# VH-VL binders against B9 domain-containing protein 2 (B9d2): the designs that were tried, part 4

Target 1, 175 residues: B9 domain-containing protein 2 (B9d2), of Mus musculus (Mouse) (q3uk10)
Amino acid sequence: MAEVHVIGQIIGATGFSESSLFCKWGIHTGAAWKLLSGVREGQTQVDTPQIGDMAYWSHPIDLHFATKGLQGWPRLHLQVWSQDSFGRCQLAGYGFCHVPSSPGTHQLDCPTWRPLGSWREQLARAFVGGGPQLLHADTIYSGADRYRLHTAAGGTVHLGIGLLLRHFDRYGVEC
Below, E stands for the ipSAE of ESMFold2; O stands for the ipSAE of OpenDDE; V2 stands for 0.75 times the mean of E and O plus 0.25 times the DockQ between their complexes.

## First folded at step 1 (VH-VL)

Design G2 (from G1 with heavy chain D101E L102S Y104D D105F S106W E110S Y111P; framework fv_greziprubart)
Fold by ESMFold2-Fast, scan of step 1:
Structure G2 (fold): chain C 175 residues (1-175), chain A 125 residues (1-125), chain B 112 residues (1-112)
Amino acid sequence: as target 1 above (175 residues)
Amino acid sequence: EMQLVESGGGLVQPGGSLRLSCAASGFTFSDYYMQWVRQAPGKGPEWVGLTRNKANSYTTQYAASVKGRFTISRDDSKNSVYLQMNSLKTEDTAVYYCARESYDFWSGYSPFDYWGQGVLVTVSS
Amino acid sequence: DIVMTQSPLSLPVTPGEPASISCRSSQSLLHSSGYNYIDWYLQKPGQSPQLLIYLGSNRASGVPDRFSGSGSGTDFTLKISRVEAEDVGVYFCMQALQTPYTFGQGTKLEIK
């Protein structure tokens, strides 16, 4: 079995107008990938950036996977939330990025989008009481609606991701 | 291992009917939208239609060229999607592919990230 | 329907040299989310199409970094920084902004 070690951090975010930000994240893989150590999801602390500055989290990611091939390569899903002075949370953006496939250290910029109107309220309700959950847009919308018709560009999440590959030569994979 | 295997192709006369099947394995089939795409000999791909998942009441959409003649259905208990083709025309001759599309709220969209091997349908007079 | 137009239709390339394929849409594929809803597929001889690039510039899993996608709105480009023999095939762009999903007519990449 080939092994993939993903180590790094969610550095922070820029381009959000909201004052106090935190990030919920989840990692998704194909069916042939098994998590050997680490956790598939998490949440950063809340950070309050200065006007125009980066929100800093420096939140660690340390995941060890086993896989039989390149199919279903890991991707990271992100939710940026804002928190008001009363502790109420509002969704500021959704995004995703693929974990790099080449060994070494990579800096990634993950653009987000944000829901508008009633879609925003429905998504907020879907996450009440729980951590990040992979939901298809069609779970909330009727079959005629597309959630992307009710979205706007959000800020960007910045990540530093290192990748270590082990035993890939045993399965005919090439770098 | 993820697989999509089409079957049910063959030679049929104009005006005839044929039913294609696509059997899925290696992923949670019931969560995904399924697509049918065809490719006539020597031409590029042409989108035929789609079926949404159970959460969207298995709603379907079709290209204008096949609407009223073709019907897409699925059976999640068998991990299969079907294309019923009626009133076939010579211009329906093509390799037919089923493909997976994941409508992922996190990204706003997932492409046709996995395609079957295709099955040949020949309509001749 | 959104019409997708590719150029060139035939692209002979010497191995090791760069290649560039253009795709133009009849209307903007830029959504308010900031994403361009355009994907690129490669069909190698005798095989089914395979995903190369999605949402304009994101490489699909397993796709070498010598492939890149760029552009916004109505004009898009797929670039191969250094063509290899295994890159031979027909390249298609596809818009995924609205149904019916529509493909370009294809660009056949050939080794000289």
Scores: ipSAE 0.005, ipTM 0.500, lowest interface PAE 10.3, mean pLDDT 80

Design G3 (framework fv_greziprubart)
Fold by ESMFold2-Fast, scan of step 1:
Structure G3 (fold): chain C 175 residues (1-175), chain A 124 residues (1-124), chain B 112 residues (1-112)
Amino acid sequence: as target 1 above (175 residues)
Amino acid sequence: EMQLVESGGGLVQPGGSLRLSCAASGFTFSDYYMQWVRQAPGKGPEWVGLTRNKANSYTTQYAASVKGRFTISRDDSKNSVYLQMNSLKTEDTAVYYCTREGYSYGDEVYFDYWGQGVLVTVSS
Amino acid sequence: DIVMTQSPLSLPVTPGEPASISCRSSQSLLHSSGYNYIDWYLQKPGQSPQLLIYLGSNRASGVPDRFSGSGSGTDFTLKISRVEAEDVGVYFCMQALQTPYTFGQGTKLEIK
């Protein structure tokens, strides 16, 4: 068994026009990956930028995995949500990034996009349910000029991710 | 209040050029695909062309009757879309509408808001 | 190009009575998504066209429930359950399956 330890934080986000932001996140892996410690998903507190345009969360991520192979390498899925003064929430951006495969500390900028129209609700629901409905929409709606999804550019989520690998020598990965 | 205001119409001789402008307000213009539709006197609407949003690289499509003569562009910083019309023909005489393409189920197409239109007359 | 054919072209109606407008496409508008890519527009005298029904049967915002769209494939119907004076104008169907998007010839609804 090889072991992967992902230690870091969701630092914050920039480039969102909405004033009060929070982030839902989840780690997605192949079926051969087993979580030994930590939680696969979580949610930051709401932050309203007070200086500049950056929302700060400093939300910790600490995950320890065991895996039988390199396939299904971990990916981080992110949903940035805005919250109004009445507590109503609206999706501001969706993004994903691969967990780095190199040991050490990494700074990542994850650009987001947001779906437009009613399928945005299905995408948000699909995140908490596991799979991305976006892939189904692309498959169903591809054809002639139907080959498009209504999306808009969102802001960027900033992450600091540390990676520690154990027992990867047998797979040619240096630790 | 949501508005689309067309301008730049007028009388032009065959072979001439005109540039139409459409100023949008009251919605997040940069998110939307924009369309141009025209209507000749006494006839039904005819689709002219479209421009997609930034996420779709501002790609454009045109009706065969105008392809090579008309160009659609947009400036999201000014909330405006434009129709550059070259080599105008008498058959191009019409009221030109700027329209917003709505969305609800992903990739559907429907024109949920129309401007008041601007008249273009091509005559000698 | 997909050709859209409407009937009737002229529709005189007594207020309070129902009205039906037919639209036929030269090829199927039913997509693999299960939706029919057809929209309906109303152009009142002296005004711009306005969206009435989109994607087959969905009413646009502010459109009264007396308006309904139905049909699948190549044969579509717009129904008005009880015609009112404000419904006067020209009704157009439009196929939105592929470019160029094409409109029917129009049906002029007039009060008797």
Scores: ipSAE 0.006, ipTM 0.546, lowest interface PAE 9.8, mean pLDDT 82

Design G4 (from G1 with heavy chain D101V L102E Y104S D105S S106G S107W G108T Y109T Y111A Y114I; framework fv_greziprubart)
Fold by ESMFold2-Fast, scan of step 1:
Structure G4 (fold): chain C 175 residues (1-175), chain A 125 residues (1-125), chain B 112 residues (1-112)
Amino acid sequence: as target 1 above (175 residues)
Amino acid sequence: EMQLVESGGGLVQPGGSLRLSCAASGFTFSDYYMQWVRQAPGKGPEWVGLTRNKANSYTTQYAASVKGRFTISRDDSKNSVYLQMNSLKTEDTAVYYCARVEYSSGWTTEAFDIWGQGVLVTVSS
Amino acid sequence: DIVMTQSPLSLPVTPGEPASISCRSSQSLLHSSGYNYIDWYLQKPGQSPQLLIYLGSNRASGVPDRFSGSGSGTDFTLKISRVEAEDVGVYFCMQALQTPYTFGQGTKLEIK
C-alpha cells in the first residue's frame, strides 16, 4: 500500500480583473484513496491586491493519503470568488489541476475558466445575503461535453506543492 | 438591447425551396448556439434544428421530419443564422422562429431565452 | 423521442385566483448534474413565445415571483399564485434534456 503526503500552499492568483479575491478548494481522489490526516476542502481569506498585483493567500495544504494503486490520482478543484464592497460574492473562475506524481517541491500554475450564462448569474443569486459554498466539484468537472463548452479563460492560481511518497506493507487485523 | 429579426418568409409551391435569415444584435452572437423552431397554425411549437458555435465546429442537428431537406448555416461576421428549406411539403406550413440558447451551457441550461418575431412560410398545393 | 403531455389544455381563470398547469414527460428529465431539464414558455396572443422558467424552477429575468415551477423526474407543475389579465396566453413546457427538443401541446389560459 502506498502513502502520499501532499504539503504546500495556495500562494495566490494573477490575471483576474476583480479586486477582492478568495479561493475555495477541494481535493478529489478515486474510491481506493483514504485520507489519513488533513481536510479535503478549505477556503482562503479574502485578499485585495493593488492594481496589477498578485492576490496573496499563502493558504496551507497538508494532506496524507493511503492508496492501493495509481487510479484516481489526487486532483485539486479550485473556485476563485470575488467580493464587492458590500460583501456580495461572485464566481471569478473554476480550475482543476492534478497533483504532481513525482516526489519533491513543485510550482504549479492552475489556469481557471469562467462558466458563461445563467449558471454564473444563478450562483450569484443563490448566495445573495450569504457567503458562497464550494459546489460539488465532480458535478462541475465531470459534466462530459458540458465542462469543455461555453467557457471563457480566467486568471491563474499559483500553488507550491510538495509531494512525499512512501511504500508500506499493510497487514489487516482479522478475527 | 438583445434581439433576433427573421426575414425571408412567403408563399411557395410544394417541392419548392425557401431560405430564411435571422439577424442578431445586442449580444456576442458567435458564442451562442442558435435554434430554429416552427409553429403550425393552431398547434404548439416544433423544434426544427440547431447550429452550434465555432468552438463546436458549427455542427448541426435536425428533427427527423426535416432531416435531409433543411440545412442550417451561420455567418458570425454578419451575426446571422440561416435556414435553407428544400423539397417543401404542405405540412411545412408554419411560422418559423429563430431562438438563442441561453449561453449554450448544456449542463446549466438549454433554455431558449431570446426569440425572434417569426416569419410565416406557406406551402400550398 | 421524449413525449411531453400537458394538462389541462384549456384553463379559464378569474383574475386574482391561482392557476396550475401540469406537464409529464415520457422519461426522466433529471440529469446527473442534479438539474431537471424542463423549461416553461408563455406565448401571448400575436406574440412569440417567451421564457418563464428554466431548469425546472428558476425564473427567467423579469418574470414576476407569482410564477413558480416545481417537480422532478417526470412530473412537473407551473403555478401562478394570482392570475392577472396580462397572463392570458398559451403556456408550453419543453424538455431540453436531449434532442430533438420537444414541447407539450400547450395550455390556453383564459380570463373568465
Scores: ipSAE 0.000, ipTM 0.472, lowest interface PAE 14.5, mean pLDDT 79

Design G5 (framework fv_greziprubart)
Fold by ESMFold2-Fast, scan of step 1:
Structure G5 (fold): chain C 175 residues (1-175), chain A 127 residues (1-127), chain B 112 residues (1-112)
Amino acid sequence: as target 1 above (175 residues)
Amino acid sequence: EMQLVESGGGLVQPGGSLRLSCAASGFTFSDYYMQWVRQAPGKGPEWVGLTRNKANSYTTQYAASVKGRFTISRDDSKNSVYLQMNSLKTEDTAVYYCAKDQYYGSGSYESYGMDVWGQGVLVTVSS
Amino acid sequence: DIVMTQSPLSLPVTPGEPASISCRSSQSLLHSSGYNYIDWYLQKPGQSPQLLIYLGSNRASGVPDRFSGSGSGTDFTLKISRVEAEDVGVYFCMQALQTPYTFGQGTKLEIK
């Protein structure tokens, strides 16, 4: 089995008009992928931009996977949340990024969209433990339901992702 | 060598107060969540509460049985975590352990298991 | 609160033989991250608890490979492939999916 190490950070975000921002993230893979180390999801601290609309998190990501093939390559799902002065939170944007497949360090810009209606509530609950898990993000990006989803302007999340590959030679993939 | 040493236990009357201290050494204290667990005589362990690391703004959580009466705090400059116990009840009689969580990241992650435990300190609440 | 139930409560075992302890949760411990938020602890006589397994199946540092954790959702197992005299003590499972974190009632492992 080949090994994939995803190391990097969620740097920050631009293009959001909301005051205090944080990001929830999750990594999604195909069924043949096994997580050896790290966690599939996390949350950044809250950042309140002082100059313009740039938010900085510098949130680390460190994930080690084993895989039997290239199907179901890792994809990062992102939810950007705003927090008001009373601590109440609202979803400001949703997006996804494909993890690079080439070794080395990569800078990624992940555009987001702001869901409206019932999709907002379903996506907001995707990272909540202790209750039913809602996995509707994949339906939005792969299905007919996308045409009925209303969206609004969202910002962009910036990431620095490093990729380290081992034992891919065993499967005829040259690294 | 990572270690935790509790202190401050003893005998206290019902309705009284007591403050437990837990001194850490051998690891970067500010990076880790710290937890308190107690064990009443002849019973299994009961989770009391936790404080998260500096990166998560030292947020705290408590078991319902102690919420409003107990307060967890920490002083990273002294490598110490504290349990302030107020309005003590006879049901609070137990050996109290502080424990280090394995998690050391900057996100709001859940517990990753308590890998280092103190020796425990006895608290007896009796008239 | 999530209730954790262990079986058996008493486990006499012959040295060198395998041992198995079951733990059931009143709610699924499988989180959106793909982890089961269950830990296993051993408390040897007169000692503090020590971590054996975290997040379902991960061995803690220094824990021998004869210990393994398995299961998903609500049904979990701790296995010792070859019990040694030093393994005597009370084994506890603990859920860390939601606060308050809760322990099982314990399984006392004794040498036959």
Scores: ipSAE 0.000, ipTM 0.465, lowest interface PAE 19.2, mean pLDDT 79

Design G6 (framework fv_greziprubart)
Fold by ESMFold2-Fast, scan of step 1:
Structure G6 (fold): chain C 175 residues (1-175), chain A 124 residues (1-124), chain B 112 residues (1-112)
Amino acid sequence: as target 1 above (175 residues)
Amino acid sequence: EMQLVESGGGLVQPGGSLRLSCAASGFTFSDYYMQWVRQAPGKGPEWVGLTRNKANSYTTQYAASVKGRFTISRDDSKNSVYLQMNSLKTEDTAVYYCARGDTYYYDSSTLDYWGQGVLVTVSS
Amino acid sequence: DIVMTQSPLSLPVTPGEPASISCRSSQSLLHSSGYNYIDWYLQKPGQSPQLLIYLGSNRASGVPDRFSGSGSGTDFTLKISRVEAEDVGVYFCMQALQTPYTFGQGTKLEIK
C-alpha cells in the first residue's frame, strides 16, 4: 500500500473573453486507488476579472489517496464556465492535466479547449464523478491532439499542486 | 448507447390538449438542451421550442406559432422532457420529434440526436 | 427570423456521380467565434432526420467521408463525391445561430 497526498489550489484563469468565470473540477484515478480524505470533485466561486486581469479563485484541493500500484495515476479534469450579465451559463473550456508524480510543489498551466459534437459527450462522461473507474478518460486524455481538430479556442487554468508520497520506495517512483 | 423514446401521440379534436413525453438514456441528460421539432405531412421540419440545461436554469424558448399554447418542461431525475400542447389547431397535425441539443454558446444548438417521432393528428 | 433557401428542391442523380446542394441564409451565419452556425440533416424514407454536418464543415460521427460541407456567411454547399443508393432521401440545412432555428425547404435526392 502506498499513500499519495495532493495538496494545492486552482489559482485562476487567463485568456477567456467571458466576464464572469467559475471552474468545475474532478480528480480521476484508476480502480486500485481509494480516497481516504478529501472530495473528488468541486466547484469554485464565480469571479469577474477586471479587463486584462486573471480570474482568481484560490480554490483549495486537499486529497489523500491509498493505492496498490502506479496504474491509474490521478488526473485533474476541469470545466471552465462563464456567466453573462443575465445569469446565463455557458461552457468556456475543458482542460486535463496529470497530477505530477514527483514530490514537491509544482506550478501548472492547463490549456483549455471546447470540443464540438460527439467529443463533448465523451469529455462529459470522463469528467463525471469520483467513481473508481473512468473507461474513456485515458483515451480522451491521450488523444488530446485530435481534439484540436474539432475545438474552439480556450483560455488557460493555472494551478499550484503539491505532492507528498509515503511508502513509494518499492513502487519505482523516482526523484 | 443513446436513446430517445417518445410517447403520447394520437388523435385529438381541435381545441383539445395532448402531452408528449420523451425518455432519454445513454448520456448525461442534465448537461444538454432538449428540443422539440415537428414535421407536417409533405413539409420540412419546423422547430417548435427548447428547454435549456440545468446550468442555464431550464429556461425555455418557443417558435411564434406555438408560443402561449405549448409548454416545454423537463425532469432530470427521470431523464425526461415533455411537450404540453393546448388549444390544438388542425395545422398542428405533424410528427413530433424529441431531439438532443449540443450547445456551443447560450443561443446556439445543433440537433445531434433525434427520436423516432410520434404522430399527432388534430381533426374533427 | 432567419430564412433558409435551398436549391435545387429535386435532385435526380446516377449512382457513382457527384451531387451538390446549395443553401442560402437571409443573414450571415458567421459568428465572432469564427464558425458558421449551419447544420445539414438527412431524412431517409420512413426515418427521422439525422445529423450529417455541423458548424458548416464538420462531419457527424459515422458519416462517410464522401459527404462534405463548405461555405461561409450566407452561401453554403453540401457535396456528395460519389452518390450511393443509401443516400436517397431529403436533405435539409438548418441555421443554428439563433432561435427560432430555421430549416430550408429540403432537397429530395433520387437515384435515376
Scores: ipSAE 0.000, ipTM 0.509, lowest interface PAE 15.2, mean pLDDT 80

Design G7 (framework fv_greziprubart; at its last look DockQ between E and O 0.09; V2 from the best seeds 0.00; counts 0 for: pae E 15.3 > 2, placed apart)
Fold by OpenDDE, look of step 2:
Structure G7 (fold): chain C 175 residues (1-175), chain A 123 residues (1-123), chain B 112 residues (1-112)
Amino acid sequence: as target 1 above (175 residues)
Amino acid sequence: EMQLVESGGGLVQPGGSLRLSCAASGFTFTDHYMQWVRQAPGKGPEWVGLIRNKANSYTTQYAASVKGRFTISRDDSKNSVYLQMNSLKTEDTAVYYCARDEYGDYVHAFDIWGQGVLVTVSS
Amino acid sequence: DIVMTQSPLSLPVTPGEPASISCRSSQSLLYSNGYNYIDWYLQKPGQSPQLLIYLGSYRASGVPDRFSGSGSGTDFTLKISRVEAEDVGVYFCMQGLETPLTFGQGTKLEIK
């Protein structure tokens, strides 16, 4: 099988107004992808950036996949959460970005959106464990028009991702 | 490799019909909105319409210039999107592209395009 | 419909020099969520369009960092810090704020 190594880190985030931030993340792949090593999801530590400053996490990502094809290329889902002084957590933003398909190192800026509404509604729109998916499919709006009403700009999550490909030529897989 | 491949183009007389197909591979087709964009010779792109994913009930939107004449549909089991064009006009002559809408509801950004298929409407 | 107006329509550039393309929208593309719903595309000769920038300033995957997008509201700019031969083609802005989605006229970048 062809092999894909995704190695890098979730560096941090900017553009959030909240004081204490952490990130929940997950990697989604197609059914033909097998994780050989690493974890498909994780959570960073909490960082408290200064006003206007970046939250730093430096959270490592180290995944080794085997695949027979390009279908279902890895996709990263991100949830940025804020924690208040009482330890209560709220979703500050969610986003997704594709893992690069070109070998080498990549800098990724992943914009996020935050759900508007009640806390319950926010939770309903949050990704669930076991794979960053929305709790309810109907929380996905039909287009930008709906998101105008129900989402606001979040900050940006910054990632550094390296991609290593092996044996793609042996299995007729071309990137 | 992620790719889209259009087919079904060709020459047709005014008032005729044509059906374009777009086959997707290399990505999870079912997750994405699909877009049709056309480009007349020597002109800029023109948005034709979109079809949303299953989560959004496969709803569609069309440009005013094609509304009532064109129909977009999709078959997720075949990783394909279609453009049924009826009552074709000479001004419909263009290269037609299918494109993947990467972010769908959040952002309309077309990150994958097909090679395009030429549709010529002429008497 | 939102009208997208690009300038210039033709842009001859010497390799290694910077380039700048302007796109103006007939109404603000700044959405209530705080993002500007504008994309930039490049159509190289004989090829399909390819995404360069989305939401005004975010580079698509694989896009070199010499490309950057800026602006807000109705005025936007695509910049190339150092033009290379492979950057030749027609650049389009597109508003993704509302349907119908609309494109600019295109800016043809050529090497002097």
Scores: ipSAE 0.006, ipTM 0.559, lowest interface PAE 10.4, mean pLDDT 87
Fold by ESMFold2, look of step 2:
Structure G7 (fold): chain C 175 residues (1-175), chain A 123 residues (1-123), chain B 112 residues (1-112)
Amino acid sequence: as target 1 above (175 residues)
Amino acid sequence: EMQLVESGGGLVQPGGSLRLSCAASGFTFTDHYMQWVRQAPGKGPEWVGLIRNKANSYTTQYAASVKGRFTISRDDSKNSVYLQMNSLKTEDTAVYYCARDEYGDYVHAFDIWGQGVLVTVSS
Amino acid sequence: DIVMTQSPLSLPVTPGEPASISCRSSQSLLYSNGYNYIDWYLQKPGQSPQLLIYLGSYRASGVPDRFSGSGSGTDFTLKISRVEAEDVGVYFCMQGLETPLTFGQGTKLEIK
C-alpha cells in the first residue's frame, strides 16, 4: 500500500487588512485514502503583529495517509478569521491548497478570497469550530467561486509542507 | 473491478418519459458525487447534471437545457444513481453516460464512466 | 457559461511522431489555489470517454508518460510525444471550474 506523510506547518498570512488573525483548517481526501495518524482539522492561535503586516502561527501539520492509488489526493481547506478588540470574530478569507504530489520540501502560497454580504455569513457557518462541518465546506467553497461578484481578493496564507512518499514507485512516482 | 453500468435506454416519442439507472460496484459509492453526461450522434459531450453525496445533502445541479424536465436521484443502499427524463424532445437524443466524480467540487474529474445507453426521441 | 474551443478538429498523424492538441477557454481556468481546472479525455472508437489528464497537467492512473498537459489561464495543450496506433480517437478538453461543466468540440486523431 502506498503511503503519504505530510509534515510541515501553516506559517502565517500576509495581505490582510485586519491585525488580529487566526486560521481554521481541514483536510479532505478521496475514498481510497485512509488517515493512519494525525488530525483532520485544526485551528491556530490568534496572532497580532506589532511590526509589519505578517501574522505568524507556525501551526504544525503532521498527517500520515495510506492509499491504493493517486485518485483523491489530499487537499487543505483554509479559513482566515479576524478578531477585533472586543473579541468578536469574523471570516476574513477562505481558500484551499492541493497538497503537492512530488516528494520533498514545498513552500506554498495559498491565495484567499474575501466573501461579501450573505456569502460571508454562509461560509463562516460552514467552518464552525473546525469540526465535521468544515468537511462540508467544499460545496459552499465551489458555490462562492461561482458568485465572484460577491467576493473580493483576500490575503495569502503561507505554508511549508514536507512530503514523504513510500511505495509509489509502482505508479512511476519517485519515492 | 470498479464499474458503472447504465440501463433503461430506448426509443420514445416526443413528450414521453424514460428513466435511466446506473449501478455502481467496486468502490464506496456513498462518498462520491455522480454525474450524467450525454453525447448526441456526431457531436461532443454535453454535461447534463450532477448529484452530490450524503455529506453534501444530495444537492443537484442541471444544465439549463434539461432543468425542470430531468431529475437526478440516488439510492446509496443500492449503489445506484438515476436520471428521470420527462417531456422528452428530439434534441434529447443521445448516448447517456453516468460518471464518477472522485474529487467533488474541488476538481471535477470523471475517472470512471459507464458504457452509455442510447436514448432516441423521435416521432 | 465557459466556452471551450479546441484546435485542430481533425489531426492525421504518422505513427511514432508527436501530436499536439490545443484548447482555449473563454475565461481563465486558473483558480486561486494555483491550479488550472481543465481535464483531458480520450474517447476511442466505440468506447466511452476515459480520463487522461486532470488539473491541467496531472496524468490519471494508468495513463502512459507520453501524454502530457500544459498551459495556464486560457490556453492549454495536450501533447503526445510519440503517437501509437492505440491513440486513435476523439480527444476532449473539459473545464471543471464552474457549472455548467463544458467540453470542447473534440479533436479526431487518425493514423494516416
Scores: ipSAE 0.000, ipTM 0.487, lowest interface PAE 15.3, mean pLDDT 81
Fold by ESMFold2-Fast, scan of step 1:
Structure G7 (fold): chain C 175 residues (1-175), chain A 123 residues (1-123), chain B 112 residues (1-112)
Amino acid sequence: as target 1 above (175 residues)
Amino acid sequence: EMQLVESGGGLVQPGGSLRLSCAASGFTFTDHYMQWVRQAPGKGPEWVGLIRNKANSYTTQYAASVKGRFTISRDDSKNSVYLQMNSLKTEDTAVYYCARDEYGDYVHAFDIWGQGVLVTVSS
Amino acid sequence: DIVMTQSPLSLPVTPGEPASISCRSSQSLLYSNGYNYIDWYLQKPGQSPQLLIYLGSYRASGVPDRFSGSGSGTDFTLKISRVEAEDVGVYFCMQGLETPLTFGQGTKLEIK
């Protein structure tokens, strides 16, 4: 059994035109991965950036996993939402990134895509339905041209992710 | 580590057939498009074709130079993608790589590459 | 097919100095969504290619911030702010806008 410790933060976001932003996130892993500590999903505070400035969340991520193999490596899914003065929320961008597999600290810039037209309604409905509502990566990010055709470029989410590995040499390496 | 391991290369005569395999580990294989890229000795990479994931019905696309002769397939239960090469020509001589496409049709970014297998087509 | 043309084909650089590689596409890679569909790859001697940059300017995981991509439409540049010994290899651009996906002919970065 190997252990993977993912520690870092969702630093913030740039390139969004909306006034008040927050980020919902979730970690997706293969079935052989067990979360030993932390939570698989969360939500940042709302931040109201000045026009042209970065939205700052500095939202911590601290996850400890056990796994018997390297298949199903963790992937972080991100939803950037805007909130108006009446508390109404709408999706500003969806993105994802793979958790780095190299030990150490990594700075990541995650592009986001904003659904347009009916895709915007479909995604909003999927996310309202209670509990963690992240879409399957294969539905969103392995999609045919049609999925790309119904999106616009969103902003960029900035992350600082550190990785610590324990017992990998004992379970993943031949002697 | 996230890894792709190719196998099945070798020497074959013109007109012959060969099947390449690519075994994936360290990621959720079923989520990703898989790509085949080849590189002739001393030349740059040439795209061969792709196979989409289950959500996109395993649809395939090929470069014109191989269309009708090569077939890409996958078996998600074995975390493997395959390249069946028929009617091989001397021009098909190359190192063949499989690669993971991180974003599929959203980007086409090949973030994980196999080590490559040499296919030599010669009499 | 979209043709990708790189220049220079050979780029000798002194360690610690900056380097720039250009890539020109025969058609615009700027999609209606506002992204430029170009990737940059590095192939070190005896190794498989590795992803450096995607969507014009986004660094792949583990890629140092001394690598940057820029440009829009048909003209793109990969810059290395300070060349290190481990950067030696052949750099390729690739368009991801439409199939067939196509690569540039490559730029060999060499240490002086």
Scores: ipSAE 0.435, ipTM 0.800, lowest interface PAE 3.0, mean pLDDT 85
ESMFold2 (binder alone), look of step 2: mean pLDDT 92; pTM 0.945

